# Ledger of designs, part 2: VHH binders against RNA polymerase II C-terminal domain phosphatase-like 3 (CPL3)

Target 1, 181 residues: RNA polymerase II C-terminal domain phosphatase-like 3 (CPL3), of Arabidopsis thaliana (Mouse-ear cress) (q8ll04r923to1103)
Amino acid sequence: FASQKLSLVLDIDHTLLNSAKFNEVESRHEEILRKKEEQDREKPYRHLFRFLHMGMWTKLRPGIWNFLEKASKLYELHLYTMGNKLYATEMAKLLDPKGVLFNGRVISKGDDGDPLDGDERVPKSKDLEGVMGMESSVVIIDDSVRVWPQHKMNLIAVERYLYFPCSRRQFGLLGPSLLEL
Short names: E, the ipSAE of ESMFold2; O, the ipSAE of OpenDDE; V2, 0.75 times the mean of E and O plus 0.25 times the DockQ between their complexes.

## First folded at step 1 (VHH)

Design A18 (framework vhh_8emy_2)
Fold by ESMFold2-Fast, scan of step 1:
Structure A18 (fold): chain B 181 residues (1-181), chain A 124 residues (1-124)
Amino acid sequence: as target 1 above (181 residues)
Amino acid sequence: QVQLQESGGGLVQPGSSLRLSCAASGFTFSSYAMHWVRQAPGKGPEWVSSISGSGGSTNYATSVKGRFSISRDNPSKTLYLQMNSLRPEDSAVYYCAKTEYHWDEGSYRTFDYRGQGTQVTVSS
């Protein structure tokens, strides 16, 4: 529609950011992360966060701040995650500290437990239920095509963003993580 | 260890209501999403509904939306399914389930902790 922005649905995990639980990070890497996070605090746009309340590290994808600013001018932005509501809410606040990008357009399919606890996630594929507008007016950015079985024509698959060594192991990948380089 | 006990099924007429219950033990109930799954004779298992650990989020199969309502009482460790406007096609054994999510490629182990089930028959 001429007067309406297209909707852009953004996957959180492995698309906009990568997270790892404290217990998934080896002690040698923990010390590296603490030093990098301290350096990151000095930057005008932060990319590495340590969440004590949630027991996890989060690393934002390079270029994310510029991407979100430009995309918000062309699209109505939505966040979509298989994570639980607490995780989705905290990541939305992190990505949109002024509350101007998503405006409550956050969809979570997981349980209200610990954000990275495997037993607490709802075992479901993604769909466009809860996204306002016609399906033909929706663009999806996600690292996984298999979670969108009915909407493959709307999907732009991006390379998975895997910063932490444990994340690479979860996907059976060989070689060093970005943290190790 | 993990135990789930379903109850509340029965024989009812089309248009009737039933409330199913599932008593859970052996795990921290409030920390896990719970599910209702049904299996009709000669068919595979069909997912019906899910609820988050806090009860703040619910999901439903399209075939039951607007008719069924999932809820939980964490202090009593009980899961419920309120079934309204029952149809013959809802006839099945209903199971409650706890799942383990396997993050590799988004896969999961489903229904490993389901109970013995409760029979629902909708017939005249």
Scores: ipSAE 0.000, ipTM 0.108, lowest interface PAE 15.5, mean pLDDT 74

Design A2 (framework vhh_vobarilizumab_d1)
Fold by ESMFold2-Fast, scan of step 1:
Structure A2 (fold): chain B 181 residues (1-181), chain A 120 residues (1-120)
Amino acid sequence: as target 1 above (181 residues)
Amino acid sequence: EVQLVESGGGLVQPGGSLRLSCAASGFTFSDYAMAWYRQAPGKGRELVAGIYSGGSTSYADSVKGRFTISRDNAKNTLYLQMNSLRPEDTAVYYCAKDLYPGEDYYFDYWGQGTLVTVSS
C-alpha cells in the first residue's frame, strides 16, 4: 500500500511568470512598475519583483500561490526552463521560498548566457530526461506545444502569460499588455 | 517538414532600401500568421513586423513608416520592404511562422536568417 503521486512538470517562462529586462521596459512603465512593486511588498503573497542582480522585472501569474499549494498535494512538482541554471535557481527560490515544493526538482537547459535568450532561439525541444522516480503518468503544463515533440499526450497547453509590453511585441501580438490595462 | 528560407540581405548605405523574401514550404501558408524578427550582435531578438492570416499588419515603433510587410499566398512567400535604412537596422533578419493556423499567439518556427548591414 504505497501512495504514489503523479509528476507535474511546470514550464517557467510564459507559464508561471513573465520577465522583462530593465532595458526592455519603457521609462513610463518603469515608473508604474516601481509604484506597483512598493505596494506589492506589503502583501502576504507577492507577485511583482525587481531583481537588481539579474537586471530584470518578474511578474507572477495571477493565482499562482494558491495553484502551487493545491498542486503540491496532488503532484510531485518539477520546474523546467530553457533558461540557464542561475535563472532556474532564482525562479525556484522565488516560487518556493520555504524549499518545500520542488525539493531540487529543477531542470534548466540553458548555457551560461543571458537567461531570457533561451525563449527566442529555435528549434527548441524539451524531454523528460531528469524526471525520475515515477511509473505513474507525467503531466506537463507549458505554453508551447512545439517544444515537447515526444510527449504531446502528456501536455496541457496553457495560454501564454504576457504581462510586459515587450513580451507581447516579441510574440507579434497587437494591443495593450496586462501592465497597460 | 516546415521550411523557411530567407534571402535578400546585403550591404547597403544609410538611406538605402532592401527587400527581404522568405520562401515557405511544408504547410498551408495562407492559414498562418507570419512575422519578421531581427537580432543585432549582443542583443535579443525583436519583432520587426507581423502580418496575420486575415491580412492585418503590425510594426515595431522603430520601423513604423519605413518598413512594409506583405505576403503572396499564391507563391508561399513573405516580404519585408525596408526603406530609409539606418545603421541601427543592422541585424540578422529572421522569418517566423505562427504555430497554430488562424492564430497569432506563437511564432515558434524561425528560418536560418539573412544578414542586413547598413554602413557606408
Scores: ipSAE 0.000, ipTM 0.105, lowest interface PAE 18.6, mean pLDDT 75

Design A3 (framework vhh_8emy_2)
Fold by ESMFold2-Fast, scan of step 1:
Structure A3 (fold): chain B 181 residues (1-181), chain A 122 residues (1-122)
Amino acid sequence: as target 1 above (181 residues)
Amino acid sequence: QVQLQESGGGLVQPGSSLRLSCAASGFTFSSYAMHWVRQAPGKGPEWVSSISGSGGSTNYATSVKGRFSISRDNPSKTLYLQMNSLRPEDSAVYYCARDYEGYPEWDAFDIRGQGTQVTVSS
């Protein structure tokens, strides 16, 4: 008597959140981020995190908490990332601290590659292997069409979420001061 | 594989200076950003400073900014931390770490050495 749900596959990076390594953040922005994170800790729903053990900052997309609550009632949620397994696991814990939204449905493809060969990561694409159900019953939300070469008809492309100045520069955008954001 | 060995710590008085060294081996040193991380008794690890592979970009924790200076000598595969105007709160074991590879990695700070103890007391 369980109702069937469509599967919703969610990209992590630049879709649900934006992360920046400590060494990618200029020292003047680090001070501003520390102040913003301190203020954010007092809010019921946090959006800015400093992960000392991972050496990175993470900023959640505005409206993420309401989106995940609403989507979880209509869809079986999956996380999908080109990041490595530990990053995927930590981000899943961040987005779902009680383990009730994704229920282990986390796919990561970032464990391949040798940075010593001059490539940071071996180029990869995403596919729907490991997602339960028919492809016709799957919806994908991702900022990149390029990583889904076989599944463009299932894809809702969203505007890339770029919070950190280094991330904005990576995509050819001039990053405003974090004080302006 | 990757080896990192810290040295240069010791017992000093407040206001003193120390220079820490980290000898690296087992990887292409100039291709990686490097970090200094410290851990005081009863506290978690704290990131202190970072330097890019070329040495052209540096970053510092707010608590040490203006007092500490990170540098590297790529030919000798050595990382340095010049610590000036030391304070009691700087007392900790200092570790050097290779930056995590790629975007993003699980081992954010690749800490391999025993660290070097810095004690600042009067």
Scores: ipSAE 0.000, ipTM 0.153, lowest interface PAE 13.7, mean pLDDT 76

Design A4 (framework vhh_8emy_2)
Fold by ESMFold2-Fast, scan of step 1:
Structure A4 (fold): chain B 181 residues (1-181), chain A 121 residues (1-121)
Amino acid sequence: as target 1 above (181 residues)
Amino acid sequence: QVQLQESGGGLVQPGSSLRLSCAASGFTFDDYAMHWVRQAPGKGPEWVSSISWNSGSINYATSVKGRFSISRDNPSKTLYLQMNSLRPEDSAVYYCAKDTYEEGYLYFDYRGQGTQVTVSS
């Protein structure tokens, strides 16, 4: 047998973290976020980030640091996003600043959907192209079943992590977000 | 391939105005929100302004609100930034960025070469 781990493919948005662009955040909520980010900055493990260069706030899912540490001992970790390479690279750096968890195993499909002729839509599905190993040895964690039409048997669907009010509205949900609780 | 080409920068005195342009190609311009981002020497990039696909939603960084105005012309596939009352602190390379898409989320893409704005006495 090979002395290799099973592969674990992790969705970024609404699975490991939730992000909101500055233009999606109401002024009253930005004041709350700035205060929370100041408090979070002093913690040994950070969960709330303000990225001036990307114009966005990012909130990591609770327990993420412990999860990634434990999972990396059992699995070869992969990040998978429908976003572009720039987004995928920035999120990989955030989650793995030392470059030891993912080892460049980052898949971004946003660039594949960008139209070369100006007419194509962004793709709405994922596949296991670029993931090493047998399909039977891959586990996928994602909040969306619909994006994995060919690999539903490998998928562990998790509850969407929706921290920001704009993200909750994006999914047509009413009531307070986790930020507002 | 997505292509973004910024222009309109230059060397100006404090209090002056400049209008930046971004010519977009390689994607359906009308389907995406667009952004302006700047980067000063020795600093990280800073988001400046955003505009939705139909100009119905417009937002500005607090540092430029009331001085800068973002607009777009969908027929010509061009994004603009009107900069008034320029300050030395506005000196930076200005980039336009296309929003990108992930299921339920949008992120912007900095593929432009940038245009240099220098505000100096």
Scores: ipSAE 0.000, ipTM 0.176, lowest interface PAE 11.5, mean pLDDT 76

Design A5 (framework vhh_gocatamig_d2)
Fold by ESMFold2-Fast, scan of step 1:
Structure A5 (fold): chain B 181 residues (1-181), chain A 122 residues (1-122)
Amino acid sequence: as target 1 above (181 residues)
Amino acid sequence: EVQLVESGGGLVQPGGSLTLSCAASGFTFSSYDLAWYRQAPGKKRELVAGITSGGSTVYMDSVKGRFTISRDNAKNSVYLQMNSLRAEDTAVYYCAAEVYTDEYGTWEYDYWGQGTLVTVSS
């Protein structure tokens, strides 16, 4: 008796949520964020978080709670990030406070790479190493096709979720941020 | 009544320079983010350069170090200084004032200029 679901690999940044470091947020926007976080704290399903120990703000994608509940019934959920292990662990706890959705299936690549490498860069691409099951039975949700060079046929590319002004600027986008509403 | 009027386009040889200007009226200019987009025939419009109300700038990779965007709030104008022009820079250049349209950060452009043609050819 083994009920093995299809695997669903979920990108964290710009797919399920958007994060910004304290030093990337202007003072005027920080004031707005503090008021919004205080209001959000009283809601049944929270979407805005301030992590003092990580020095960052995190905004969850609208509809995320409903999506995760439904997806977990059909798929074995995995989280995948180019961020480091601490970031991945904190985001996994945030998205799965009861510990029942991901069950330790969290991949972080930010700690990979040779710290003595001449270009000193983290890996540019993702792969399915560490994901259990047959590769033909894997679905990937990510905002970037470029980071999945070997698995483009498994990929559902989604609109990138950019809440913070600094994130929008990183992708060359302008206009008033969602934060300013 | 909102207007964006571009000027400064023309024919220039590779390696040359052009300055594009966009004069705006009918809105509180200093409160808006402004951008230059370009569109070559048969291609989608792409962001070339942008400047926020606070003066922060962004550029597409292929123009970094060659193009400079600036604004003058007293004159309600935004500029694009284009240096070391290449054949691939040939396009119609549009001035835009961007506005938020949905909760996902998908942007639509409420105000667009008519465009100014830049041709880089020998």
Scores: ipSAE 0.000, ipTM 0.101, lowest interface PAE 17.2, mean pLDDT 74

Design A6 (framework vhh_gocatamig_d2; at its last look DockQ between E and O 0.02; V2 from the best seeds 0.00; counts 0 for: pae O 10.5 > 2, placed apart)
Fold by ESMFold2-Fast, scan of step 1:
Structure A6 (fold): chain B 181 residues (1-181), chain A 120 residues (1-120)
Amino acid sequence: as target 1 above (181 residues)
Amino acid sequence: EVQLVESGGGLVQPGGSLTLSCAASGFTFSDYELAWYRQAPGKKRELVAGISSGGDTVYMDSVKGRFTISRDNAKNSVYLQMNSLRAEDTAVYYCATYEYPDSGEYFDYWGQGTLVTVSS
């Protein structure tokens, strides 16, 4: 038997976290976010972050810290994003501040420009280029089936995580956001 | 005391170039992320370009290919080279830095701004 440690490829946006640009957040929500972020700093596991050099807010999915701890014992963790290199690197630091989870296994497909994929509404494809090992030894977690056209049997599709009101409206959802609760 | 001081703004004709400089003091510059923001009359402040401690960069779509952000850790400075300037680039340009989100009291630091006017 070769090594039994399987690879787990994790999508960032709408899977592990949700991000929103400063200019897409209404003033009333900005006030709420600043207060929530200040209170969140006091917690042992943080979930709400503001990145000045990227111009954005990031909210981590509930349960993420427990998930990453358990998954890292069973899998070699990989991050995969259609966002740019800066975004991928900063999210990796955020999720792995001690540098022990991903160990450089971060794939970004975006160019300079918007930190997030600039055209998330147009389907783009992902593939397993850059992931070591046999295809049969890879599990993928992503909110979008459309971006994995050749690896659907390796894919665990998760419910899209949308925290910010602008993100909810982007996907046609109206009504109170998780932020307002 | 964290201090950021911008310079290099001025009046320039469309198609011209300017280099903005930001001199930083009061912190270990090489460990910090830096950004250039701008604010035009009647508009919100927007990110123009960002640079990580590791040198990775990001640009707003309208300036990509025209503007270049860079840093010089030996001089505690960050720069914005602006080429092919357009009337819509007219704004006050601000240098900014911040503590990582898991740190203490203060989150972000801003310079006083430098005015860039693109007009014939």
Scores: ipSAE 0.333, ipTM 0.747, lowest interface PAE 3.0, mean pLDDT 81
Fold by ESMFold2, look of step 2:
Structure A6 (fold): chain B 181 residues (1-181), chain A 120 residues (1-120)
Amino acid sequence: as target 1 above (181 residues)
Amino acid sequence: EVQLVESGGGLVQPGGSLTLSCAASGFTFSDYELAWYRQAPGKKRELVAGISSGGDTVYMDSVKGRFTISRDNAKNSVYLQMNSLRAEDTAVYYCATYEYPDSGEYFDYWGQGTLVTVSS
């Protein structure tokens, strides 16, 4: 057997990447995004994606590929998102195209569509209780402190990654987004 | 000043092998992703292979299994071992690296290129 690794739990949105729906992107910005995506396609490790089936743009935080590679050697990696399972699955595939980083350790909070049973409501917060393997020593990286009412001593809060203008508006922030710079 | 200097190009017969080298300077080599690109006459430049700072590799489909990219951080060098060469591999091969800051704008650095000709 291998030596015990610490667990690293990573938030997705605004921590590792930023996504925007097509209807949230103005035509002038879409033109810029399409040009940037053309340049990005020529790179060995991409950062900008247009997902037709999901109707969204996704921009990865610069440095993410190097970070994930190095972190995977030190930690057992987990993804934990408030997004639905379909979104979480797609983002996990995007972040782990070879399938060697997360190995199914992807936690999502909600469904898109109609739940079959409503015996409990989806929690408004993240919690490692009930997730096997989370009782170990853990480090959490997330842009939002308030979603972790438990586990605050394990949390490293990071600056939100806000690439799209709609994402800045979502958080009520003034000034240009990174796309606009 | 960032410098990338390719070497090892030449004329080879189909089925032959060749090793390209790229000596790098002017940046912290171990922190950078490196790549080989090629441009054949009348065609767009295309990515051949890339290697991350930690040694992860990617390849274009047509070269998988025939080409191997590698790096030696002690020598600040990246290599492309090319085996089972075909006429369509004829091109000028370029070594490249990149910066990708928070602004989302790639800053590319290119070598001058080395010519590989595969013909009988």
Scores: ipSAE 0.469, ipTM 0.810, lowest interface PAE 2.4, mean pLDDT 85
Fold by OpenDDE, look of step 2:
Structure A6 (fold): chain B 181 residues (1-181), chain A 120 residues (1-120)
Amino acid sequence: as target 1 above (181 residues)
Amino acid sequence: EVQLVESGGGLVQPGGSLTLSCAASGFTFSDYELAWYRQAPGKKRELVAGISSGGDTVYMDSVKGRFTISRDNAKNSVYLQMNSLRAEDTAVYYCATYEYPDSGEYFDYWGQGTLVTVSS
């Protein structure tokens, strides 16, 4: 009998990836992003994407592919976002192009009007209502601790991933962004 | 079943114009991004133009100002108006749609293509 895997709940925005709307990207950075995206297409694993249908750029955290591969061997993977269903669905497809990692285990709590995970700007809380299994068997990875008031003991806080200048500004950070480096 | 059917290709002289059409079916057309790609002999398939569900457009540099992508949701169609055609525009043009972009290499749906030949 195979042992049941622990559950791993993963936040999306600023945890696994960083997204920016087209209108949030300055004109001076557009060409840079285009060039970087072009270069990225030559890599075996892509990390930079331009979604016309969503009007946004998405940058995956470095090492994301290796992480997901290793994690999937040990955990049943879940995505959890305060973004809308469309955003969550698209990011899930991006992170799991073969549909084998998450298998529909995607939780979204946001309204359809905001394609980004805005849990950093609005006081919101996450819970494990949509996650099957015992709470003691759940590990959570998120850049935001405050959104998990009832599950702090399950939480592994990770460094926030900010690639776009607008995302840095959102958190009041000065200096050059990863895009600019 | 998703279907994309291109039309409008043919032989045209340099400096000429051509309009490609793509008729789509089998999905909620208005919700999806559409794109035109082209592949010349011996070259990789490349993005020519894309249009979002909201009407945002993107063009490859070499066709900016000459090509225009548009969509008609009522007709489930996407178009590529090609003006000032050049010999280097000769290629098979493909209509494509996808749920999320992957640089054209992993589009979910492709048409059979239509050949555009620019020659004197």
Scores: ipSAE 0.006, ipTM 0.245, lowest interface PAE 10.5, mean pLDDT 87
ESMFold2 (binder alone), look of step 2: mean pLDDT 79; pTM 0.795

Design A7 (framework vhh_3k1k_2)
Fold by ESMFold2-Fast, scan of step 1:
Structure A7 (fold): chain B 181 residues (1-181), chain A 119 residues (1-119)
Amino acid sequence: as target 1 above (181 residues)
Amino acid sequence: QVQLVESGGALVQPGGSLRLSCAASGFTFSSYAMRWYRQAPGKEREWVAGISSSGDSTSYEDSVKGRFTISRDDARNTVYLQMNSLKPEDTAVYYCARWDEYGSYPDYWGQGTQVTVSS
């Protein structure tokens, strides 16, 4: 029932990258980020991005480029996010600038709310709708078990990637962020 | 430091009304959408109502439409849930949550306030 490769479903936020809105970044850290982003632009593989149109900073997980290259040879890669379609589309372009890794396999659930109840979307959990094959042919990588209530046997839970100070505070963590180290 | 503190939970009779409040601190309240969730014994936490950062849009779970109203007062950094025509099925701990616009998930939660609708 599976295609030639097994499927690998990848969570975006706190798994492959960490993002922070401009208004969540303290002035002192914004100055540091602007300098780091300027230095990062000179690297063969970029990890730090400033998106004016989305009002946010995005930091890619260390080793992500090597991971995606190797994983794409073994698996059909899928991106999965509870974020909206705009965010999912921009992150997919960021992670796959040549259009060869995901091939349109991007699932965003942020737009799945009831339109008669307002324009805000409140998705509850993730499922495997839209991923071809049997559950036994799917591997999921995510930082959160609770968003996959029916698929935790397929889940590899990874350490949450938290680069920005606001992200550490969001999860109730004490001490310096990776930006501050 | 981000804090959300709920209040207003009580024991009420079926058909009664109750107003919950959630006081927010440690962030620019007017920049965030806010949500109310509830959790009944033995069940997962369920979304109840949402309000946009501007206050122009509200949304509700089907079982509470027409009975519950969410509102916000940005000058007081407070979000409210007005609950009317309460049913025993509304018995739960009610949680206030901050909604992250780009992540599309609740990133901070209050400690919750118990609402009991007597049989």
Scores: ipSAE 0.000, ipTM 0.119, lowest interface PAE 15.9, mean pLDDT 77

Design A8 (framework vhh_3k1k_2)
Fold by ESMFold2-Fast, scan of step 1:
Structure A8 (fold): chain B 181 residues (1-181), chain A 120 residues (1-120)
Amino acid sequence: as target 1 above (181 residues)
Amino acid sequence: QVQLVESGGALVQPGGSLRLSCAASGFTFSDYYMRWYRQAPGKEREWVAGISGSGGSTSYEDSVKGRFTISRDDARNTVYLQMNSLKPEDTAVYYCAADRYEEPWGYDYWGQGTQVTVSS
């Protein structure tokens, strides 16, 4: 019978994936992205997407598909984003097309005015509101310690996944992005 | 409505050749990426080959490179897998799948599969 699993709360932006609006991408990088996306479309598990309806590119973290499959066997998976509901819903569909991984467990805290809410200079907080189960049974994976002030003991901080040049600049980083390597 | 129908599977001796076909209906075939997958008994489904909507780009799993060729005929709404130098390890049910990238939550359309057995 089904055993009660620990809950695993997964940050979307800069943890599972990195997104960039069309107007944030330079023309020369757009050419590279279109070529990479054409090649990526041939693969069984895609990592690079162009969303016309949201006006953005999304690059999934390497190894994400294997990670989600294995994690779903051990944990009850939750998605958590400071992005708006539209963005959260679309990313959940992207990561879980069959609706079997997250089963509606998607939390969005962002402003309805923007699909991406990634201003990291504005302090924002996450909490476990909306996550079912005991707090002691929750593990959190996020790139930012800052956004979890009340739950640092539950947090596994991962290296921020920054694929697009504009994302690196947003965090004040110099040098080439993963796209350019 | 949407339908993918594989055909061409058969029993063939090692070293033989076989061509699989996948007939598509119910969608604009030329807009879709087409892929071939296979599944042997007791194993997980694995990707075999892929071809872009334009037909300009193809990709293959390492174990089939040089032996298998994927192609498409958009006028006939059909994708093909030409299999040469078949090995017993190629024995599996072969499936075709279609995906449209501009639908961000789009899911693969799958066929029913066609059985390929390579044995003496």
Scores: ipSAE 0.005, ipTM 0.169, lowest interface PAE 12.7, mean pLDDT 76

Design A9 (framework vhh_8h5u_2)
Fold by ESMFold2-Fast, scan of step 1:
Structure A9 (fold): chain B 181 residues (1-181), chain A 121 residues (1-121)
Amino acid sequence: as target 1 above (181 residues)
Amino acid sequence: EVQVVESGGGLVQPGGSLRLSCAASGFTFYDSSYAMGWYRQAPGNQHERVAIITSGGSTNYPDSVKGRFTISRDNAKNTGYLQMNSLKSEDTAVYYCAAGYEWSDEPYDYWGQGTQVTVSS
């Protein structure tokens, strides 16, 4: 469509941010997080959040605020996650508190509710169904090539953002996390 | 100024019940979107969440306490509660009340000092 901006589809987990549930965080690391969060409150752009009602910590990728501001001028921004609708909605509010960046363009493929210790029965993949515009006019930013089997030419793969120790273990990694540095 | 204070802890026998209270001051449950939760920590365990209640009354529990514990709030009294039934020795811990503004983009860290619950077995 001639008058529409190009679309930019953004993965949430391990691309724009990293989240950890309270029960996934060791007591010693929780103490560090609380002090870091208190310090983060005084910054002009915040990166560390504690969501009491969701029972989780969220750490934003460095440079995210500048990236979103610049990208929003060139692209129609979309959020795309394998997470559930509640998580997707809360993260969209966090990244877009003024409601001007995404305008409801949020796609979630997870089941409603809390998937604590749940099994993933069927491997999930993403596609561009529901994204307006020509496929050649879409750019995707995601940490996983595997979830976009049909759209590799549109994909800019980024390094996984793993801040919390539990996230490193999820990907089979040994050694200290960014939190532990 | 802003604080939460726990009460109601004590010693009970296995299979017994306790009701914990969390009195809030410096903010109100009546006209605000404050979420409230109960957390516990035992000497040999990780800190864990045992119950959450949102401003709208939605609740969430981990499997370890689901069906035995019930979280509630009385907005008029500015107080939250944790009703603990069918208590087990594994429930022995210091229980903490926490509150935060549900829709704020600012982190709120209002935690009480904790109340000891001991289940004798």
Scores: ipSAE 0.000, ipTM 0.100, lowest interface PAE 18.2, mean pLDDT 75

